# VH-VL binders against Eukaryotic translation initiation factor 3 subunit M (eif3m): the designs that were tried, part 4

Target 1, 160 residues: Eukaryotic translation initiation factor 3 subunit M (eif3m), of Schizosaccharomyces pombe (q09722r188to347)
Amino acid sequence: DDEQSFAFLLEAVKMDNSTADEAVRELVQRAVNSPKYFFFDDIVTLPPVQQLEQSTLQLLGILSGGMTDDYVSWVAENHAHCQHQKFDEDAIARKMKLLTIASLATQAPNNTLSYGDVAKSLKIDENEVELWIIDVIRAGLVEGRMSQLTKTLSIHRSSY

## First folded at step 9 (VH-VL; from u1 with heavy chain Y102L)

Design v3
Fold by ESMFold2, look of step 9:
Structure v3 (fold): chain C 160 residues (1-160), chain A 118 residues (1-118), chain B 107 residues (1-107)
Amino acid sequence: as target 1 above (160 residues)
Amino acid sequence: EVTLKESGPALVKPTQTLTLTCTFSGFSLSDRGVAVGWIRQPPGKALEWLANIYWNDDKYYNPSLKNRLTISKDTSKNQVVLTMTNMDPVDTATYYCARLDLGYFDYWGQGTMVTVSS
Amino acid sequence: DIQMTQSPSSLSASVGDRVTITCLASQSIYSYLAWYQQKPGKAPKLLIYAASSLQSGVPSRFSGSGSGTDYTLTISSLQPEDFATYYCQQSYSTPRTFGGGTKVEIK
């Protein structure tokens, strides 16, 4: 069970600030590549993680509070770093789109997020927006109701 | 329509500091995801990348020139400024600014020739 | 730094010829490669990005291919306006580096 072994690794690094560099790098690699891990504040703040390369710290900061455009800009300068660290650029790009919708939902005025605003923020065609909203709801980051008639998401709850 | 134009001195003496301004239109550095970079080309030679600046103020420099280069932006004026210290005759080149799109330079200015000579 | 070696450094060709220019990277660059055209006294113009993607407004006679360390720009039928110098450039690793150029001249 890869989820269970990741949870053990995360807890081990949390409990021991002198954790070996290899284990800290494995934790970060698994977290950024995981299609199911979204909470990066818990990782960014760990003292042994803060000793990693500047490029890795920049990525973790983006995952903790940034948007898709922050990642697209960062990765355009960091392809070699991703290859060296075994960071899956496409997996992270998908994660950033979900986190971006979650961030937009948290900040949405009147708890209403338009499909047009999502499409603009993710730089995708509006016809793709509902599939991404379904995915962000399935990830547990947002609860709400979609309306095809008004092209909006009415937000009941955001966990991000 | 996207345009960029470089401006600055045509002649610089050795040891002086070069300041170049890129003025652009058809896009803004207030737009998320936008970046501008600087590239130079010595006469008859290949191109050399110098620096990039992103909309979010992230900056990247050619490591061989890092201590000599400073890049900055003024979003309200649609300008990017490159400063290069301690100029030497080998720095004689045409200097271009260009927009980055997905990590590639898709629109270039016409270039400005800078000669470094006593 | 990743060295980009272009071959040939120059060539002579006639209108209508098929022209092939190669670019060898000193290590794998995973298709993060662009091709630029530069005419004398003018700025470079982007032709190909991501090794094989044609930039908007560029004629379809230009194409790019390759992977790993070996990349190729092809002009299927050379036109009078194609006499220029061509540069490859990798965007994989900092610093971005350019090839030495290939000058395509009229024969």
Scores: ipSAE 0.760, ipTM 0.897, lowest interface PAE 1.1, mean pLDDT 92
Fold by ESMFold2 at other seeds, look of step 12:
Structure v3 (fold): chain C 160 residues (1-160), chain A 118 residues (1-118), chain B 107 residues (1-107)
Amino acid sequence: as target 1 above (160 residues)
Amino acid sequence: EVTLKESGPALVKPTQTLTLTCTFSGFSLSDRGVAVGWIRQPPGKALEWLANIYWNDDKYYNPSLKNRLTISKDTSKNQVVLTMTNMDPVDTATYYCARLDLGYFDYWGQGTMVTVSS
Amino acid sequence: DIQMTQSPSSLSASVGDRVTITCLASQSIYSYLAWYQQKPGKAPKLLIYAASSLQSGVPSRFSGSGSGTDYTLTISSLQPEDFATYYCQQSYSTPRTFGGGTKVEIK
């Protein structure tokens, strides 16, 4: 029911830019906290969303086109804002890591993304990289094959 | 080795604008996630945060001083500049720049004493 | 603004003593708290971040604890080099604010 009510709320705000401020704030809160929602271009461009607080707009911009380090820098100055808006900092941090891998995959030369580049971008140990790649594939953001021998992801498709 | 050093005038007259430069080494503001901030300490008094600037040019100011402060960076020179307008004798303090990592000031410059007197 | 109240403002102690100083925030700061040591004429030095995490190169006799509004810095066995002023600082909300300091002096 939460998935259905989110889909209804998203469609309502998309269709009517006079949507009540409370509904717009609920949409944003649910989108940023959701482990299943990744496409923030659709949200950040909505006219009623553009009326929200500058800190919230910064976060949505990071979610639509930034990387993990953009989020880590933003949250270091916005802990109180997250608390007030009920943004789940840890859920967003996980989402940003997945989106970062998806962004790297889209831009990877020769459709090959090295584990080293992922580890550097996410600021994690290289031995953790395969677990994150599995998660980004499960999220439907990237299709590809991992190679432990070459320490690379060969990308078939990136949908981000 | 991470180092930061403040430079600027030691004496400023009331109403003048103060410009301070932080020159640092051992890190770069092209390094993702890095920031530099400014903090001051009046003689014998507590520390007061002034402003931060991030690698991606995001800027944050102490709201009580926001209209008087401007922070900027020159990544190629490893420099951060703080400008404070309309100086007053109460602004007499040691001014520090410091590196910010994950929201905490982990390396500080030696500080520069700025006296505001007619 | 979040007010940070340190206590005591000063204390006298002997080498080997266990020293505790406290920092009270005017509202919950969710462990976004640092402790700094400052010796006369020197810049502050970061000791503890995130309320309890020890900065690299800081002796293990320093520890931080607390949650909510109440935070404590502990020096388990005071050494001669530890006579200094200590400041807490919250990083939860803008503006970042510092406590008034606790001066630790030789008895």
Scores: ipSAE 0.689, ipTM 0.877, lowest interface PAE 1.5, mean pLDDT 92
Fold by ESMFold2, look of step 12:
Structure v3 (fold): chain C 160 residues (1-160), chain A 118 residues (1-118), chain B 107 residues (1-107)
Amino acid sequence: as target 1 above (160 residues)
Amino acid sequence: EVTLKESGPALVKPTQTLTLTCTFSGFSLSDRGVAVGWIRQPPGKALEWLANIYWNDDKYYNPSLKNRLTISKDTSKNQVVLTMTNMDPVDTATYYCARLDLGYFDYWGQGTMVTVSS
Amino acid sequence: DIQMTQSPSSLSASVGDRVTITCLASQSIYSYLAWYQQKPGKAPKLLIYAASSLQSGVPSRFSGSGSGTDYTLTISSLQPEDFATYYCQQSYSTPRTFGGGTKVEIK
């Protein structure tokens, strides 16, 4: 039911650009903290959302088109903002790793993404990459085949 | 090995603009996630943060000085430049540049002393 | 702005003593706190980040602790090379701010 209430809130803000400030802030807070919401172009373009603080708009921009390093740099200067807005820094960090893999998959030459490139972009040990790739596939952001022999992901489709 | 070094004039007259250059090695502002900041310390006094610049050109300024400060980078030269307008004798300090790592200053230059006097 | 109050402002101690320096933030800073050592005529050196994490190459006699508004730096057995001024610095909120420093003199 929490997903249904979020969907209603999103549609309400989409339909009425004079939506109350509290509802707009709740929408953003729930979207950035949600482990299931990934498509932030739908949020960042809403007129009432565009009236929020510059720091919030920067975060939404990173979520809509950035990578993990953009978030790590932003959060290092915005810890207080996250506390005030009740943004869950760790939930957003996880989301950014998944979105980064999806972005790398979309850009991968010959539809092949090496585990080494993932490890470099996420700043993790290469031995951890397989778990993250499994998670991005389970999230529905990427379709592909993993090969432990070549340590690559062969990409069939990326939705991001 | 990460190193940073500050350069600029040692003496500035009141009202002049100060320009300081930080030249660094062992890392690059082409590397995602990298940042460099400036901090000053008046003689015998506490440190004061001035500004940070990130690899993606995001910039952050101390609000008490934000209208006087400009920070910029030249990635090809491994340089960060700070300008500070309308210098006053109270701005006499040692000026440091330092690398940010996860929001903390982990490597510092040796500092350059800037004296403001008429 | 978050004000950082260090105490004591100075102290004298003997080699081998356990030394504790405190830093009080004017509001909660959620462990986004660093400790720096500065020797006369030198740049600061990072000792502790994230309140309790020891920077690489820093001797294990240095440790940090605390939460909320109250933070401490501890030197478990003071050495002659630890004569310096120590600063805390919060990285929670812009502007980053430093404490006034604690000067440690070895007798």
Scores: ipSAE 0.756, ipTM 0.897, lowest interface PAE 1.0, mean pLDDT 92
Fold by ESMFold2 at other seeds, look of step 11:
Structure v3 (fold): chain C 160 residues (1-160), chain A 118 residues (1-118), chain B 107 residues (1-107)
Amino acid sequence: as target 1 above (160 residues)
Amino acid sequence: EVTLKESGPALVKPTQTLTLTCTFSGFSLSDRGVAVGWIRQPPGKALEWLANIYWNDDKYYNPSLKNRLTISKDTSKNQVVLTMTNMDPVDTATYYCARLDLGYFDYWGQGTMVTVSS
Amino acid sequence: DIQMTQSPSSLSASVGDRVTITCLASQSIYSYLAWYQQKPGKAPKLLIYAASSLQSGVPSRFSGSGSGTDYTLTISSLQPEDFATYYCQQSYSTPRTFGGGTKVEIK
């Protein structure tokens, strides 16, 4: 039901740019909190979304093109905004780590992403990287082959 | 070792613009996630936050002073600059710069006393 | 703006005493709170962040607790070097705001 409710809401806002402000805000809240929604260009470009608060637009910009450190810096100044808008800071932090790996994968020279680069970008221990790479593959953002021997991800496809 | 040091005039006249420079070492604003902020403390009084600037050039200002404050950075010089317009004797205070890490001021400069008097 | 009210504004205590300083926020701040120590003529020093996390190099006699609007700094056994003014500061909402301070004097 929440899956169908979100899909109907997204379609309603896409089809009617005069959509009520409450519905637009619910769409954004559900998209940023969703563990399954990753492509924020589709939301940030909607005219009624562009009328939202600057702090919300900053977050959507980070979700569409930023990395984990952009979010960590933003949230450090926006905890109250997140609480008022019911944005789940931890869910968004997890999403940002997945999106960061996907962005690194798209930019990786020779289609090879080192675990070291992932660890640096996510500010995590290198021994945690494999679990995050498994998660980004399960999310469908990246297809590739891991090698613990070389500590790299060989990228076959990146959807981000 | 992380250090910060404030520099600027010790005495300004009312209506003048104050320019303070924070010079720091042991970190860089090219380091993702890092920020520098300014805080002041009038003699014998509580601390008041003024402004923050982030590595990605995002800026945040105390709304009560927003029309008077400008913060900027020069990453190559490891400097952050605060300007405050239309100074008044009530602005007499020690001015500190400090590093923000994860939203908290973990390293502070020694402060510089600024007196506003004609 | 979130008002931070510290109590007491000052206290006098003996070496070895357990000292408790209270910080009350005008609304919930969800543990986005720091405690600073400021000795005379010195810059503030971060003691506690995120309400209860001890900053590196800070003695274990300092601890922070609380939630919602009510937060507490505790010094379990006061030492002569702990005379200072202590400030709480919320990082939940802009502008960041500080409490009025608590001056701790050693008898």
Scores: ipSAE 0.764, ipTM 0.899, lowest interface PAE 1.0, mean pLDDT 92

Design v3
Fold by ESMFold2, fold request of step 12:
Structure v3 (fold): chain C 160 residues (1-160), chain A 118 residues (1-118), chain B 107 residues (1-107)
Amino acid sequence: as target 1 above (160 residues)
Amino acid sequence: EVTLKESGPALVKPTQTLTLTCTFSGFSLSDRGVAVGWIRQPPGKALEWLANIYWNDDKYYNPSLKNRLTISKDTSKNQVVLTMTNMDPVDTATYYCARLDLGYFDYWGQGTMVTVSS
Amino acid sequence: DIQMTQSPSSLSASVGDRVTITCLASQSIYSYLAWYQQKPGKAPKLLIYAASSLQSGVPSRFSGSGSGTDYTLTISSLQPEDFATYYCQQSYSTPRTFGGGTKVEIK
């Protein structure tokens, strides 16, 4: 059960600031690569994590509060770091798109997020937006109602 | 149409500080995901990367020159500035600025020749 | 730093010839490689990015290939305007580094 072993590892690092460097690195690697983990404030603030390389801390900061373009710029300068740390660049890129939509939803005026704003922020064709919105809803980051006629998402709740 | 143009002194004395300005049009550093970099080429020699600055003000420097380089931007003026301290005759080169998109330099300025000599 | 070694340093060829230029990286660069053309007195021009992707506006006679440490730029039928020096450049690791160049001379 990989989800339960990840949860155990996260709790172990939270409880013990002297956790071995190998375990801290495994935690970070699994968190950034996981398609199901989104809450990076909980990781970036851990004292053992704060001892990691600046490039890793920058990535965790982007995952904690940045947008897709922050990641695309960072990875363009950090391909070698990702290879060395075994960070899956494509998995992280997908996660960043979901987190970007969640951030846009939280800030959306009148709880209404246009497909055009999503397409612009993710640098995707507007015809792809609904699939990404479905994915962000399935991830549990946003609840809302899509309208193909108005090309908007009416936000009921954003958890991010 | 994307264009970049370098400006600065053609002659610099040893130990002086060089300041180069890249003025560009056809894009903005308010455009998320873009960057501008500096590259130099000594006469008849290979190109050498110096520094990049991103739209979000992230900065990257060639480690061999990091103590001598400062890169900054003024987004409202469409300008990027490179400062290089303690110039030496070996720093004589043509200096280029270039746009970086998705990790690659896709548009370059014409270059400006800087000679470092007494 | 990743050293980029180009071969040959120069070559002479006739219009219509197939020209091949190689670039050897000192370690694997995972196809994060660009090729540039520089004509005398001009700035470099991007030809190929990501090892094999052709930049917009570049003639289809240019192509890139390779993987790992070994990369190749090919000009399928050399034209008079292709007299230039060609550079490879890796974007895998900081600092970005360039090859020493290959000067292509038209016979």
Scores: ipSAE 0.777, ipTM 0.903, lowest interface PAE 0.8, mean pLDDT 92
Fold by ESMFold2 at other seeds, look of step 10:
Structure v3 (fold): chain C 160 residues (1-160), chain A 118 residues (1-118), chain B 107 residues (1-107)
Amino acid sequence: as target 1 above (160 residues)
Amino acid sequence: EVTLKESGPALVKPTQTLTLTCTFSGFSLSDRGVAVGWIRQPPGKALEWLANIYWNDDKYYNPSLKNRLTISKDTSKNQVVLTMTNMDPVDTATYYCARLDLGYFDYWGQGTMVTVSS
Amino acid sequence: DIQMTQSPSSLSASVGDRVTITCLASQSIYSYLAWYQQKPGKAPKLLIYAASSLQSGVPSRFSGSGSGTDYTLTISSLQPEDFATYYCQQSYSTPRTFGGGTKVEIK
């Protein structure tokens, strides 16, 4: 299936630094567009990937350690690059919001992340925060308990 | 209220280096997601984009001028500086700085006219 | 570089007229386009972003439309303060480029 095909492609590129340029580009395109792939350190550090365009490497760096505002700033200068590389700007924007919540969760003092901090970081209405938290939990990036009474997420685990 | 103001010399001799400063208020380049850019307009002619600098210090230059332009910021002073080397009479223009938000120039300074002549 | 061609270069119109200005990109720009108004001796002012989104504080008589390579700015009922030069600008590809302008003059 598409998950098995992606996993085989990733492992092939990991094992052979001489992997063809087309395969490396397909790996990157599938990874950035995938709603299910989140761990970009595994990709950005691959020697064949490091030979790609600077704009692509910047995006991979944002996906591996940045936040939503980093992506919004980057994409504002890289719309043509996304079109040429077949990067789905909206899919990546959604992924960045999930990764941002995961990053906030890892840094949250006392393992408690306020809905207000999430809303501020994602630049969304606070009433939308619970839906995004549900999504980040379903993605397996964060485990925790939501409280509407305190408008917080108590974090048990963050994978990111 | 967002404001920007350009400052620098009104007259520059050919081959000299132009340094322009954009001083702004009502926002900061410590605010995530914002940028400041420079645009010029020769008298009676169309606008030409020069460079952008982002809150995270990412920089973008017009490729036709890349070897001549340097953009930098001082976030503590609310300033962005543009340096343009080897000025020529064809570079005579009004120079604007503008805030870039979500990819578009939403607030502009009044502009400063720079004349390049002997 | 993406060339932006504006039409017409100038036009004369009366207060109350419907005015249409067009902007043609040399390749598809996927609605990453802005419209600016500039009065003599003043800086440009953003009117429309993302081809059709009205900037805050801009009167609703201004609207933008189009897709692909063809974009239009419309002023539904021209007012005295609308006599100016209008520029389109693409934000799709580096370098950002501007059209040559359309000067709207009083009849």
Scores: ipSAE 0.717, ipTM 0.886, lowest interface PAE 1.4, mean pLDDT 92
Fold by ESMFold2 at other seeds, fold request of step 12:
Structure v3 (fold): chain C 160 residues (1-160), chain A 118 residues (1-118), chain B 107 residues (1-107)
Amino acid sequence: as target 1 above (160 residues)
Amino acid sequence: EVTLKESGPALVKPTQTLTLTCTFSGFSLSDRGVAVGWIRQPPGKALEWLANIYWNDDKYYNPSLKNRLTISKDTSKNQVVLTMTNMDPVDTATYYCARLDLGYFDYWGQGTMVTVSS
Amino acid sequence: DIQMTQSPSSLSASVGDRVTITCLASQSIYSYLAWYQQKPGKAPKLLIYAASSLQSGVPSRFSGSGSGTDYTLTISSLQPEDFATYYCQQSYSTPRTFGGGTKVEIK
């Protein structure tokens, strides 16, 4: 099972800082490509991960605290690195949109995030925003109430 | 309308440091996702990429120039500055600045010719 | 570094001709390829990005194609304003590299 094997691999690397390079690279590849893994501070801080290529460390930093535009700028300079490391550029782009909404939610004044701000940050049409908000809630990154009348998300909790 | 313009000395002696300024309008490096790069073209030869600087201050340099390059920006002045140390006659070229959009140079300055000669 | 080899280095053509310029990369570049036009005394102008996407304001007689290592720029009916030097450039790997150019001249 991919979820069980990933959890085992993550735990093994977290518990043993001398883990073999091949296993560390597999952990990173699976984490960045996974549609279900979002908490990259746990990975980027691991000593064996810190020994990886600078381009990989930059990506992990973006995944731990950046936004979509950070990723778009990084990938424009790192297509070859993604191909060599087997990083799925599209999967990561989707993940970055979800993480960006989660970041906007934690920063939202009065716990209210406008659809307009989401559309601007993701560079998408405002009419697409609701589906992305549904996805970020289903991912467990944000809890809140959507309002079509005000075109806003009222935030109850953000985990990112 | 997007415009870029290069400025700097036309003549530089070997070993001197070249400083070039790109002044632009119609966009800002405060806009997320934008970048400015430098490219040179020796007379009659191929274009050579030098460096890029992004809105978030990420910088990328051509490795072949062995730390001779420094790129910086001043967002309030709409300027990007390139410094190149230890100039040599082989560095004689037209130097361009250009905007990057999605990894491609979509608007270029007219270029400035720099001659390196004793 | 990825080497970009353009051919031909020069060609002569008449107005109305179909011309094809090729660019060969030393390794696969996955369509991260641009074409630029440069007229004498002028800056390069972006024509094609992502191997086949036409830049805004560029005439439809310009087209790009190719994959892997082999890429082409085609001008379907050459116009007087198209006499220029054309460059390919890969954006797949750092450092970005350019082809040596193809000069298109009047017969």
Scores: ipSAE 0.751, ipTM 0.893, lowest interface PAE 1.0, mean pLDDT 92
Fold by ESMFold2 at other seeds, fold request of step 12:
Structure v3 (fold): chain C 160 residues (1-160), chain A 118 residues (1-118), chain B 107 residues (1-107)
Amino acid sequence: as target 1 above (160 residues)
Amino acid sequence: EVTLKESGPALVKPTQTLTLTCTFSGFSLSDRGVAVGWIRQPPGKALEWLANIYWNDDKYYNPSLKNRLTISKDTSKNQVVLTMTNMDPVDTATYYCARLDLGYFDYWGQGTMVTVSS
Amino acid sequence: DIQMTQSPSSLSASVGDRVTITCLASQSIYSYLAWYQQKPGKAPKLLIYAASSLQSGVPSRFSGSGSGTDYTLTISSLQPEDFATYYCQQSYSTPRTFGGGTKVEIK
C-alpha cells in the first residue's frame, strides 16, 4: 500500500547515497504531503536530499523545527515551487499546525499547555483547540490529558 | 491603525547609491508572519516589485535587480531600509513600501519620488 | 517572468454602468492574483486578493473572478469615486508582476 511503499523508499534512500534524483524527489514529495509522516530530521539529513533546491531544503527545515507562521511566510513566496514539486500546500499547512502544538507541548512549563497559547500560536478560535489537540494525540506526537474545565492539556509524554 | 512612510533623497545623481527608509506603525516585524516590501512606479508606467523582507529576516529580490538591491530591517525602530546601487535615469520613479500580509500588499505608504539626473 | 496583460488599456463609462476589466497571465497562476485601484498622485489600494476575495473596507460593487490565466475585475454599478486606474498583480511566481493598467474615465 502507499504507507508500505513509502517506508521501503525511505529505507532504500537511507541505504544508498547514490539513489537516483527521481526517487529522492518522490520520497520528499510523499513525505511532505503525507498526513501521517512527521519526523523530518530523518529526511533532511540524507546526503541526496541535501542536493535539492534551496526552497525545498527551507521547507524541510521548517517541517523539522519550525512553526505554522514560518510555513505561512515561506509558502507566500513559493507557490510556483509547490506546484512544480507537487507539494500539497493545504496538507502541509495542516501538518504544520500539528507540529506546532507538539513543539509547544515539548516547551510547556510544568507540563501544562493552555488552550489559549495553542489558539494564539495557530491563529484559531479557542473553541477549535480541542479538535486540534485530539488530532495531535491521534498522530502520536503528544500523550496527555485534556481538561475543558481548566482549558489545558496536561502533558505526560511528547515524542516530537 | 497601520501606516507606512517612505523617506530618502528626492534627487540622486547617476551612479550614486540610493538609500530609502520605510518607517511604519500599527504593526511590528517582531510579529511572526509579517513582511514589508518595496515597489516602484516610473512616471506613467506600471508598478514593479523590488524586494520583500520577512519578520524572520528572509529576503526576496526581483531577479532583474538582485545585484543592485539590498534590503534590511531594524525591528526596534520599526524600519525597513532599501539600498539600490548604480542609479540611472531609467530608475526615476515613485518608490513605495507596503506591508505584506496573507501574501498580498494590503497597506501602502504614500510613496516618495526619486529623480535620477545630473 | 509571468507577463500580465490587461485589457482594455482605457475605457470611458458613465456613473451606474457595469464595468469589466480583464487580466491575462502568460501562464497559469492558480488564483494568486490581486487587483489594485490607483488614483492620480496616490498609492495603490488593494481591492481583491486571491482572485475573488474582497479586501476589508472595499465596497461590494467590486468583485473578482477567473481561473487559470484569465481573470476579471467587475464594478457592478460605477460610482464617481471609482474613476481611477486599475492594476492586476500575480503573486504566484517570483518576481511578482503587475499588469499595464486599465484607466477608467468618466464619459
Scores: ipSAE 0.746, ipTM 0.891, lowest interface PAE 1.0, mean pLDDT 92

